# Designs tried in a protein design chat: VH-VL binders against q9c0h5r722to879. Part 34

Target 1, 158 residues: q9c0h5r722to879
Amino acid sequence: WSSESIKKPMIVTSDRHVKKEACELFKLIQMYMGDRRAKADPLHVALEVATKGWSVQGLRDELYIQLCRQTTENFRLESLARGWELMAICLAFFPPTPKFHSYLEGYIYRHMDPVNDTKGVAISTYAKYCYHKLQKAALTGAKKGLKKPNVEEIRHAK
Key: E = the ipSAE of ESMFold2; O = the ipSAE of OpenDDE; V2 = 0.75 times the mean of E and O plus 0.25 times the DockQ between their complexes.

## First folded at step 22 (VH-VL; framework fv_anetumab)

Design j1 (at its last look DockQ between E and O 0.90; V2 from the best seeds 0.81)
Fold by OpenDDE, look of step 22:
Structure j1 (fold): chain C 158 residues (1-158), chain A 121 residues (1-121), chain B 111 residues (1-111)
Amino acid sequence: as target 1 above (158 residues)
Amino acid sequence: QVELVQSGAEVKKPGESLKISCKGSGYDFTYYWIAWVRQAPGKGLEWMGIIWPSDSYTRYSPSFQGQVTISADKSISTAYLQWSSLKASDTAMYYCARISLYRTYGAFDIWGQGTLVTVSS
Amino acid sequence: DIALTQPASVSGSPGQSITISCTGTSSDIGSYNYVHWYQQHPGKAPKLMIYDVSKRPSGVSNRFSGSKSGNTASLTISGLQAEDEADYYCVSYTSSDTLFVFGGGTKLTVL
């Protein structure tokens, strides 16, 4: 977990668009998690995050690794819960690349043990939910069609 | 023990409907994709489609789209493959398989014993 | 269309090593390591022998190994035994509408 912004993508990429969007994406993640001042309500912030990952394939793995970062050693319980919630939301719209699947799967799996639960936040429940969504999303693929994610879909995804 | 058990052999006539089953046990049926695979006599394996038992989301091979229906009943950990109208060319062994996405991507790690479907006039 | 090509048949004597190739017509096999190998004895269901090109499931003999070069994946069976006589299929995950593509299968005969 970091309170600071990232200055470069966490995943190595040569795509200039991904490089540019990665930093903005991280800010949005921080906004949703409550670690950064948000200019919009949480649902709209989540929508923007999901839309970015949905529309830019090269940004998906970056998005998930950023969420892994923000849910690792995060002692802000509300922030932590919201991070996992956002992960679940994103998984409803697109999976990571097959190459990144094992990493994300392992990360989620490690958090499914109730021993990791803290007072007031059942991280293991969030993780199990994400695990289930990940397994489905892997072969479902990204949301199909030309219509972008909407607020209603975000609401149902969490 | 993790296993998939399929329904018994079927002998049908062209035009008849058929629904065969695949029951999972020894694991959480709702956490794994189920695939159906066809093998015509003396021929190779063909992927038909998959289903997510939790909500019955399905994807089909283009070759089998509209030709069969894949469904599931998660309450009894069972997946189904059905035909509305069988053809002689549907004669084949049909396998269900669990798809593992743990530490791998898309491996069929558990297979049913197969269901032989014979369609003849 | 994505297709995987295998030799129709291969043969070897006990104790020898044989290799079965699986060649893709698209860049999918070359781009991803999502090729799996299955063994099928007559009248039996297929069994997973190798996954992700070179990984071996628990319980599978170390005589079975997998590799990939370019757009060709290979299954190698060392120390060939009579029980190895079977059909072998390669399968690849694809990101297309055809999520899984099987090779044509290879019949292995142990002489």
Scores: ipSAE 0.873, ipTM 0.934, lowest interface PAE 0.6, mean pLDDT 94
Fold by ESMFold2, look of step 22:
Structure j1 (fold): chain C 158 residues (1-158), chain A 121 residues (1-121), chain B 111 residues (1-111)
Amino acid sequence: as target 1 above (158 residues)
Amino acid sequence: QVELVQSGAEVKKPGESLKISCKGSGYDFTYYWIAWVRQAPGKGLEWMGIIWPSDSYTRYSPSFQGQVTISADKSISTAYLQWSSLKASDTAMYYCARISLYRTYGAFDIWGQGTLVTVSS
Amino acid sequence: DIALTQPASVSGSPGQSITISCTGTSSDIGSYNYVHWYQQHPGKAPKLMIYDVSKRPSGVSNRFSGSKSGNTASLTISGLQAEDEADYYCVSYTSSDTLFVFGGGTKLTVL
């Protein structure tokens, strides 16, 4: 977990555009989690995160590793809950790449044991839901159609 | 024990309908994709389609789109393969298989015993 | 239409090593580590022998191994035994609308 901005993506890339978008994505994740000031409500922030991952295939693995980072050793209970919630939301719209699938699957799987729960945050419940969504997303692919995620889909994915 | 058990062999005539089944046990049926795979006599394996039993979302191989219907009833851990009007060319062995995404990507790790469908006049 | 290319048949004597090839393109073999191998004895369901190119499921003999070079995956059976006589299929995951591409199968005959 970090309260600070990042200056470069978690996944090394030579694409300058992807580097810039990764840093902006991290800010959006922090905004949804309540670790960064945001004027927009959480639903709009989640929509923006999901839309970026859905539309920019090259950011999907980065998005998920950033969520893993922000849910690891996060002692801000509301932030932790929102981080897992955002992971579940994104998994409703797009999978990680097959290469990254094993990493994310292992991360989520490890959190499905109730021993990981903290007071006020049932991590295992979020992780179980995320695991189910990940397994479906892997062979569904990104949500079908040309239209981007919308507010109703975000509410359902929560 | 983790297993997939399929319905028994069928002998049908062209034009008849048919629905065969694949019942999973020993695991949470809603956490895995189920595939249907065809093997015509003396031929290789062809995947037909997959289903996510939790919400019955399906994807079909292009060769089988519109040719069969794949469905599931998660309350009884069962997937189905269905024809509305059988053809002689539908004569084949039909397998269901579970697709694993646990520390692998797309391995068919558990197979049903197969259902032989014979279509002849 | 598009399938992975396997030899129609291979043969070997007991105790030999044999290799079955599975050739595709960069989009189905070369770029991915998700090639799986299945053994099928006559009248039986297929059995997973190798997954993710080179990993062996529990209960599968260590005589079976897998590898990949370029666009070709290989299944190697060392110490060939009569019970290895079967059909062998490779399958790749392609991470797209095609999902799976199957090889046509290879009949292994133990002489």
Scores: ipSAE 0.678, ipTM 0.857, lowest interface PAE 1.0, mean pLDDT 87
ESMFold2 (binder alone), look of step 22: mean pLDDT 91; pTM 0.938

Design j2 (at its last look DockQ between E and O 0.85; V2 from the best seeds 0.77)
Fold by ESMFold2, look of step 22:
Structure j2 (fold): chain C 158 residues (1-158), chain A 121 residues (1-121), chain B 111 residues (1-111)
Amino acid sequence: as target 1 above (158 residues)
Amino acid sequence: QVELVQSGAEVKKPGESLKISCKGSGYDFTYYWIAWVRQAPGKGLEWMGIIWPSDSYTRYSPSFQGQVTISADKSISTAYLQWSSLKASDTAMYYCARISLYRTYAAFDIWGQGTLVTVSS
Amino acid sequence: DIALTQPASVSGSPGQSITISCTGTSSDIGSYNYVHWYQQHPGKAPKLMIYDVSKRPSGVSNRFSGSKSGNTASLTISGLQAEDEADYYCSSYTSSDTLFVFGGGTKLTVL
């Protein structure tokens, strides 16, 4: 977990569009989780996050690694719950690449044990839900077509 | 004791309908994709389609799209393969298989025993 | 429409080692380490023998091993036994559009 901004993506990339978008994505994730102030309500912040991952294929693995970072050693319980929630929302629209599947699958799997639960946050319940969505997403693929995610789809995925 | 058990062999005539089944046990049926795989006599394996039993979302191989219907009833842990009008060329062994994405990607880790379908005049 | 290439048949004597090849493209075997091998005895269902190139499921003999170099995966069976006589298929994940591809199969004969 970090309260600070990042200056570089967590995955090395030569794509400068991905590099710039990764830093902005981290800010949006912090905003959804309540760790950075936002003018927009959480639903519209989640929409922007999901739209970026959907539209920029090279950003998808970075997005999931940033979520793993922000849910690891995060003692801000509301923030922690929001991080897992955002992971579940994004998995409704796109999986990680097959190359990174095993790392995300292992991360989620480790959190499915109820021993990780804390007062007010049932991490294992969120992780179980994310695991189920990841397994379906892996062979469904990303949302197709020219139509970007909209607010009603985000509300339903929540 | 994870297993997939399929319905018995079928002998049919061209034009008849058929629905064969695949029942899973020993695991949570809703956490795994189920595939149907065809093997014509003396030939190799061809995947036909897959289903996510939790919501019945399906994907078909292009060569089988529109030729068969894949469905599931998660309340009884069962997947189905169905033809509305059989052809002689549908004579084959049909397997169901579980697809694993646990610490792997697209491994067909559990197979049913197969259902032999014979279509002849 | 696209398949992994396997030899149609291979043979060996009891006690020998044999290798079965499975050649694909940079978009399947070359891109991923998700190559799997299945054994099928006549009249029986396929059985997963090797997954992710080189891993064995529990209960599979350590006489079976797998490897990969470039776009070619290999299944090696050491200490060949009569029970190893079967058809062997490789498979790989390819893309979100095609999903899976199987090899054409290799008939192993134990002489």
Scores: ipSAE 0.787, ipTM 0.905, lowest interface PAE 0.6, mean pLDDT 89
Fold by OpenDDE, look of step 22:
Structure j2 (fold): chain C 158 residues (1-158), chain A 121 residues (1-121), chain B 111 residues (1-111)
Amino acid sequence: as target 1 above (158 residues)
Amino acid sequence: QVELVQSGAEVKKPGESLKISCKGSGYDFTYYWIAWVRQAPGKGLEWMGIIWPSDSYTRYSPSFQGQVTISADKSISTAYLQWSSLKASDTAMYYCARISLYRTYAAFDIWGQGTLVTVSS
Amino acid sequence: DIALTQPASVSGSPGQSITISCTGTSSDIGSYNYVHWYQQHPGKAPKLMIYDVSKRPSGVSNRFSGSKSGNTASLTISGLQAEDEADYYCSSYTSSDTLFVFGGGTKLTVL
């Protein structure tokens, strides 16, 4: 977890668009998690995050690794819970790349143990939910069609 | 023990409808993909489609799209494969299989014993 | 359509080592490690023997091994035994509408 913004993508990429969007994406993640002042309500912030990952395939792994970062050693319980919630939301719209699947799966799996639960936040429950979302998304693929994710879909993905 | 148990052999005539079943046990049926695979007599394996039992989301092979319907009843841990109108060419062994994605990617790790469907006039 | 090509048949004597090849394209086997091998005895359901090119599920003999080079995956069976006589299918996940493809199968005869 970091309170600071990232200055470069966490995943090595040569795509200039991904490089540019990665930093902005991280800010949005921080906004949703409550670690940064948000200019919009949480649902709309989540929508923007999901839309970016949905529309830019090269940004998906970056998005998930950023969420892994923000849910690792995060002692802000509300922030932590919202991070996992956002992960679940994103998984409803697109999976990571096959290359990144094993990493994300392992990360989620490690957090499914109730030993990781803290007072007031059952991280293991969030992780289990994400695990199932990941398993489904892996074969479902990204949301199909030309219509972008909408607020209602975000609400149901939580 | 994790297992998939399929319904018994079927002998049908062309034009008849059929629904065969695959029941899972020993694991949470709700959150594993179930695949159906066809094997014509003396032929190889063909993927037909998959279903996510939790919400019955399905995907079909292009070759089987519109030819069969895959469904599930998660309350009894059962997946189904059905035909509205059988053809002689539907004669085959049909397998259901669980797809495992943990530490692997899309492997069929558990198989049913198969259901033989014979369609003849 | 994506197709995986296997030899129709292979044979070997007990104790020998045999290899079954599975050839795809750069867009499937060449790009991913999502190649699996299944064993099928006559009248029986397929059994997963190798997943992710070279990994063995629990309970599978270490006589079975898998590898990949370029667009070709290979299943090697060492110390061939009579019980190994079966059909073997390679399979691969694809990102296309056809999510799963199988090879044509290889009949292994133990002489």
Scores: ipSAE 0.687, ipTM 0.881, lowest interface PAE 0.8, mean pLDDT 93
ESMFold2 (binder alone), look of step 22: mean pLDDT 91; pTM 0.935

Design j3 (at its last look DockQ between E and O 0.71; V2 from the best seeds 0.00; counts 0 for: loop humanness VH .296 < .308, pae E 8.8 > 2, grease 19.5 > 18.9)
Fold by ESMFold2, look of step 22:
Structure j3 (fold): chain C 158 residues (1-158), chain A 121 residues (1-121), chain B 111 residues (1-111)
Amino acid sequence: as target 1 above (158 residues)
Amino acid sequence: QVELVQSGAEVKKPGESLKISCKGSGYDFTYYWIAWVRQAPGKGLEWMGIIWPSDSWTRYSPSFQGQVTISADKSISTAYLQWSSLKASDTAMYYCARISLYRTYGAFDIWGQGTLVTVSS
Amino acid sequence: DIALTQPASVSGSPGQSITISCTGTSSDIGSYNYVHWYQQHPGKAPKLMIYDVSKRPSGVSNRFSGSKSGNTASLTISGLQAEDEADYYCSSYTSSDTLFVFGGGTKLTVL
């Protein structure tokens, strides 16, 4: 977990659009999790995050790695819960690439044991939901089987 | 201990309907995709389609779209493959298989014993 | 079109090593798709022998190994035994609309 901004993406890339968007994406994730001040309500912040990942395919793995980072060793209970919630929301709209799938699946799987339900956060419940969404999304194909993010669909994904 | 058990062999005539089954045991059926795979006599393997048993979402191989119906009843850990009107060309062995994305990276890691369907007139 | 091409047959004598190839018609194998190998004895269901190019499931003999070079995956069986006589299929998870593809199969004959 970090409270600070990042200056470079966590995934090495030569795509200048992806590099620029990765830093802005991290700020949005922090805003949704309550670790960064936001003017917009959480629902609209989640919409912006999901829309960026849905529309910019090169950003999807970066988005999920940032969420993994922000849910690892995060001792702020509300932030931790919101991080897992945002992961579940994004998985309703798009999967990671096949290359990153195994890492994300392993990360989620490790958190499905109720032993991780510490500090008053039901991590295993979020992780189980994320696991189901990831497994479904990996085989439905993100381009044709999933809708563009919108407010109504984000409410259903929660 | 993890297994998929399929219904028994079928001998049918063209035009008859058929529904064959695949029952999973020893694992949580709703956490894995189930695929159906066809093998015509003396031929290779062809995937037909997949189902997510938790909500019955399905996707078919282009070659089999509109040819069969895949369904599931998660309350009894069972997936189904169904024809409304069999053809002689449907004569084949039909397997169900489990797909594992985490443990075997999208491999078909557990297979049923197969259901032989013979359609002759 | 995404397809996996295997030789129709291969043969070897007991104790030899043999290799079965699986070549994609696109860059699917060489880029990011996952290649798996299945063994099928007559009248039996296929059995997963190798997954993710080179990994063995629990209970599969270390005589079976897998590799990839460019757009070609290979299954190697060392110390060939009579019981290895079977059909072998490669498969790949693809990013195309077909999702999965199987190779045409290779009949291994132990002389």
Scores: ipSAE 0.008, ipTM 0.610, lowest interface PAE 8.8, mean pLDDT 82
Fold by OpenDDE, look of step 22:
Structure j3 (fold): chain C 158 residues (1-158), chain A 121 residues (1-121), chain B 111 residues (1-111)
Amino acid sequence: as target 1 above (158 residues)
Amino acid sequence: QVELVQSGAEVKKPGESLKISCKGSGYDFTYYWIAWVRQAPGKGLEWMGIIWPSDSWTRYSPSFQGQVTISADKSISTAYLQWSSLKASDTAMYYCARISLYRTYGAFDIWGQGTLVTVSS
Amino acid sequence: DIALTQPASVSGSPGQSITISCTGTSSDIGSYNYVHWYQQHPGKAPKLMIYDVSKRPSGVSNRFSGSKSGNTASLTISGLQAEDEADYYCSSYTSSDTLFVFGGGTKLTVL
């Protein structure tokens, strides 16, 4: 977990667009998690995050690794819960790349043990939920069609 | 023990409908994809489609799209493959299989014993 | 029908090593390390022998190994035994509408 913004993508990329969007994406993640002042309500922030990941394939793995970062050693319980919630939301719209699947899966799996739960936040419950969504998303792929994610879909993904 | 148990052999006539089943046990049925695979006599394996039992989301191979229907009842950990109107060319062994996505993509790690479907006039 | 290319048959004597090839394209075997191998004895369901090119499930003999080079995956069976006589199928995840593709199968005969 970091309170500071990232200056470069966490995943090495040569794509300039991804490089640019990665920093903005991290800010949005922080906004949703409550670690940064938000300019919009949480649902709209989540929508923006999901839309970015949905529309830009090269940003998906970056998005998930950023969420992993923000949910690791995060002692802010509300922030932590929101991070996992956001992960679940994103998984409803797109999976990571097959190459990144194992990493994300392992990360989520490690958090499924109730022994790792903190007082007040059942991380294991969030992780189980994400695990289930990940397994589904892996073969369903990203949301199909030309219609972008919407607020209602975000609500249902929580 | 993790296993998939399929329904028994079927002998049908062309034009008849058929629904065969695949029941999972020993694991959480809702956390794994189920695939159906066809094997015509003396031929190779053909992927037909998949289903997510939790919400019955399905995807078919282009070759089988519209030819069969895959469904599931998660309450009894059972997946189904059905035909509205069988053809002689549907004669084959049909396997259900669990797809493992744990540190793998697309490995069919558990297989049913197969259901032989014979369609003849 | 989209299929991976395998030799129709291979043969070997007990104790020998044989290799079965599986050739795909850049959109399947060439793109991912998600090639799997299945063994099928006559009248039996397929059994997963190798997954992700070279990983072996629990309970599978260490005589079975897998590798990949370019668009071709290979299954190697060392110390060939009579019980190894079976059909072998490769499969791969694909990024196309056909999510999974199987090879045509290879019949292994132990002489």
Scores: ipSAE 0.898, ipTM 0.944, lowest interface PAE 0.5, mean pLDDT 94
ESMFold2 (binder alone), look of step 22: mean pLDDT 91; pTM 0.936

Design j4 (at its last look DockQ between E and O 0.89; V2 from the best seeds 0.83)
Fold by OpenDDE, look of step 22:
Structure j4 (fold): chain C 158 residues (1-158), chain A 121 residues (1-121), chain B 111 residues (1-111)
Amino acid sequence: as target 1 above (158 residues)
Amino acid sequence: QVELVQSGAEVKKPGESLKISCKGSGYDFTYYWIAWVRQAPGKGLEWMGIIWPSDSYTRYSPSFQGQVTISADKSISTAYLQWSSLKASDTAMYYCARISLYRTYGAFDIWGQGTLVTVSS
Amino acid sequence: DIALTQPASVSGSPGQSITISCTGTSSDIGSYNYVHWYQQHPGKAPKLMIYDVSKRPSGVSNRFSGSKSGNTASLTISGLQAEDEADYYCSSYTTSDTLFVFGGGTKLTVL
């Protein structure tokens, strides 16, 4: 977890668009998690995050690794819970690349043990939910069609 | 023990409908994709489609889209493959299989014993 | 339809090593390490022997190994035994509408 913004993508990429969007994406993640001042309500912030990952394939793995970062050693329980919630939301719209699947799966799996639960936040429940969504999303693929994610879909995804 | 058990052999006539089953046990049925695979006599394996039992989301091979229907009943850990109108060319062995996505991508790690479907006039 | 190419048949004597090739394209085998191998004895269901190009499931003999070079994956069986006589199929995950593709199968005869 970091309170600071990232200055470069966490995943190595040569795509200039991904490089540019990665930093902005991280800010949005921080906004949703409550670690950064948000200019919009949480649902709309989540929508923007999900839309970016949905529309830009090269940003998906970056998005998930950023969420892994923000849910690792995060002692802000509300922030932590919201991070996992956002992960679940994103998994409803798109999976990571097949290459990144094992990493994300392992990360989620490690958090499914109730020993990791803290007072007031059942991280293991969030992780199990994400695990289930990940397994489905892997073969479902990204949301199909030309219509972008909407607020209602975000609401149902968490 | 993790296993998939399929329904028994079927002998049908062209035009008849058929629904065969695949029951999972020994694991959480709702956490794994189920695939159906066809094998015509003396031929190779053909992927037909998959289903996510938790909500019955399905995807089909283009070759089998509209030709069969895959469904599931998660309450009894069972997946189904059905035909509305069988053809002689549907004669084949049909396998269900569990798809593993744990530290792999798309391996069929558990197979049913197969259901032989014979369609003849 | 997309298919992986395998030799129709291979043969070997007990104790020998044989290799079965599986050739795809850059959109399947060439793009990912998600090639799997299945063994099928007559009248039996397929059995997963190798996954992810070179990984063995628990209980599978170490005589079975897998590798990949370019768009071609290979299954090698060392110390060939009579029980190895079977059909072998390769498969691959794809990013197309055809999520999974199987090879045509290879009949292995132990002489």
Scores: ipSAE 0.915, ipTM 0.951, lowest interface PAE 0.5, mean pLDDT 94
Fold by ESMFold2, look of step 22:
Structure j4 (fold): chain C 158 residues (1-158), chain A 121 residues (1-121), chain B 111 residues (1-111)
Amino acid sequence: as target 1 above (158 residues)
Amino acid sequence: QVELVQSGAEVKKPGESLKISCKGSGYDFTYYWIAWVRQAPGKGLEWMGIIWPSDSYTRYSPSFQGQVTISADKSISTAYLQWSSLKASDTAMYYCARISLYRTYGAFDIWGQGTLVTVSS
Amino acid sequence: DIALTQPASVSGSPGQSITISCTGTSSDIGSYNYVHWYQQHPGKAPKLMIYDVSKRPSGVSNRFSGSKSGNTASLTISGLQAEDEADYYCSSYTTSDTLFVFGGGTKLTVL
């Protein structure tokens, strides 16, 4: 977990668009989790995150790595819960790449044991939900009628 | 014990309908995709389509789109393969298989015993 | 290209080692480590023998091994036994609408 901004993407890339968007994406994740001040309500922040991952394929693995970072060693309980919630929301719209699948699957899987639950946050419940979403998303793909996510779909995924 | 058990062999005439089944046990049926795979006599394996039993979302191989219907009833851990009008060319062995995405990607790790469908005369 | 090419047949004598190849495009095999191998005896369902190129499920003999070089995956059977006589199929995930592809199969004959 970090309260600070990042200066470069977590995944090494030569894609200029991905480099720029990775730093902005991290800010949006922090805003949804309550770790950064936001003018928009949480639903619209989640919409922006989901839209960026849906529209920019090269950003999807970076998005999930950033969520893993922000849910690891996060002692801010509401932030932790929101981080897992945002992961579940994003998995409703797009999977990681097949190459990254095993890493995300392993991360989620090892959080499914109730031993990981903390005061006020049932991490294993979130992780089980994310695992189910990941497994479906892997073979469904990213395209939902070739149309970007909207606020009603975000509300439904939550 | 993890297994997939299919319905018995079928002998049919052209034009008849048919629905064969694949029942899973020993695991959470809703956490895995189920595939149907065709093998014509003396030929290789062809995947036909997949289903996510939790909500019945399906995806078909282009070669089989519109030729068969794949469905599931998650309350009894069962997937189905269905024809509305059989052709002689549908004579084949049909397998169901579980697709694993646990620490792998797309391995067909558990197979049913197969259902022989014979369509003649 | 969404095809996996295997030789139609391979033969060997008991005790020998044999190798079955499976060649695809860079998008099918070269970019991903998700090549799997299945054994099918006559009248039986296929059985997963090797997954993710080189991993062996519990209960599969260590005489079976797998590898990949470029866009070619290989299944190697050492110490060939009569029971190894079967058809062998490779498979892979694809990024195309076909989603999965099987090779055409290789009949292994033990002489």
Scores: ipSAE 0.707, ipTM 0.867, lowest interface PAE 0.9, mean pLDDT 88
ESMFold2 (binder alone), look of step 22: mean pLDDT 90; pTM 0.932

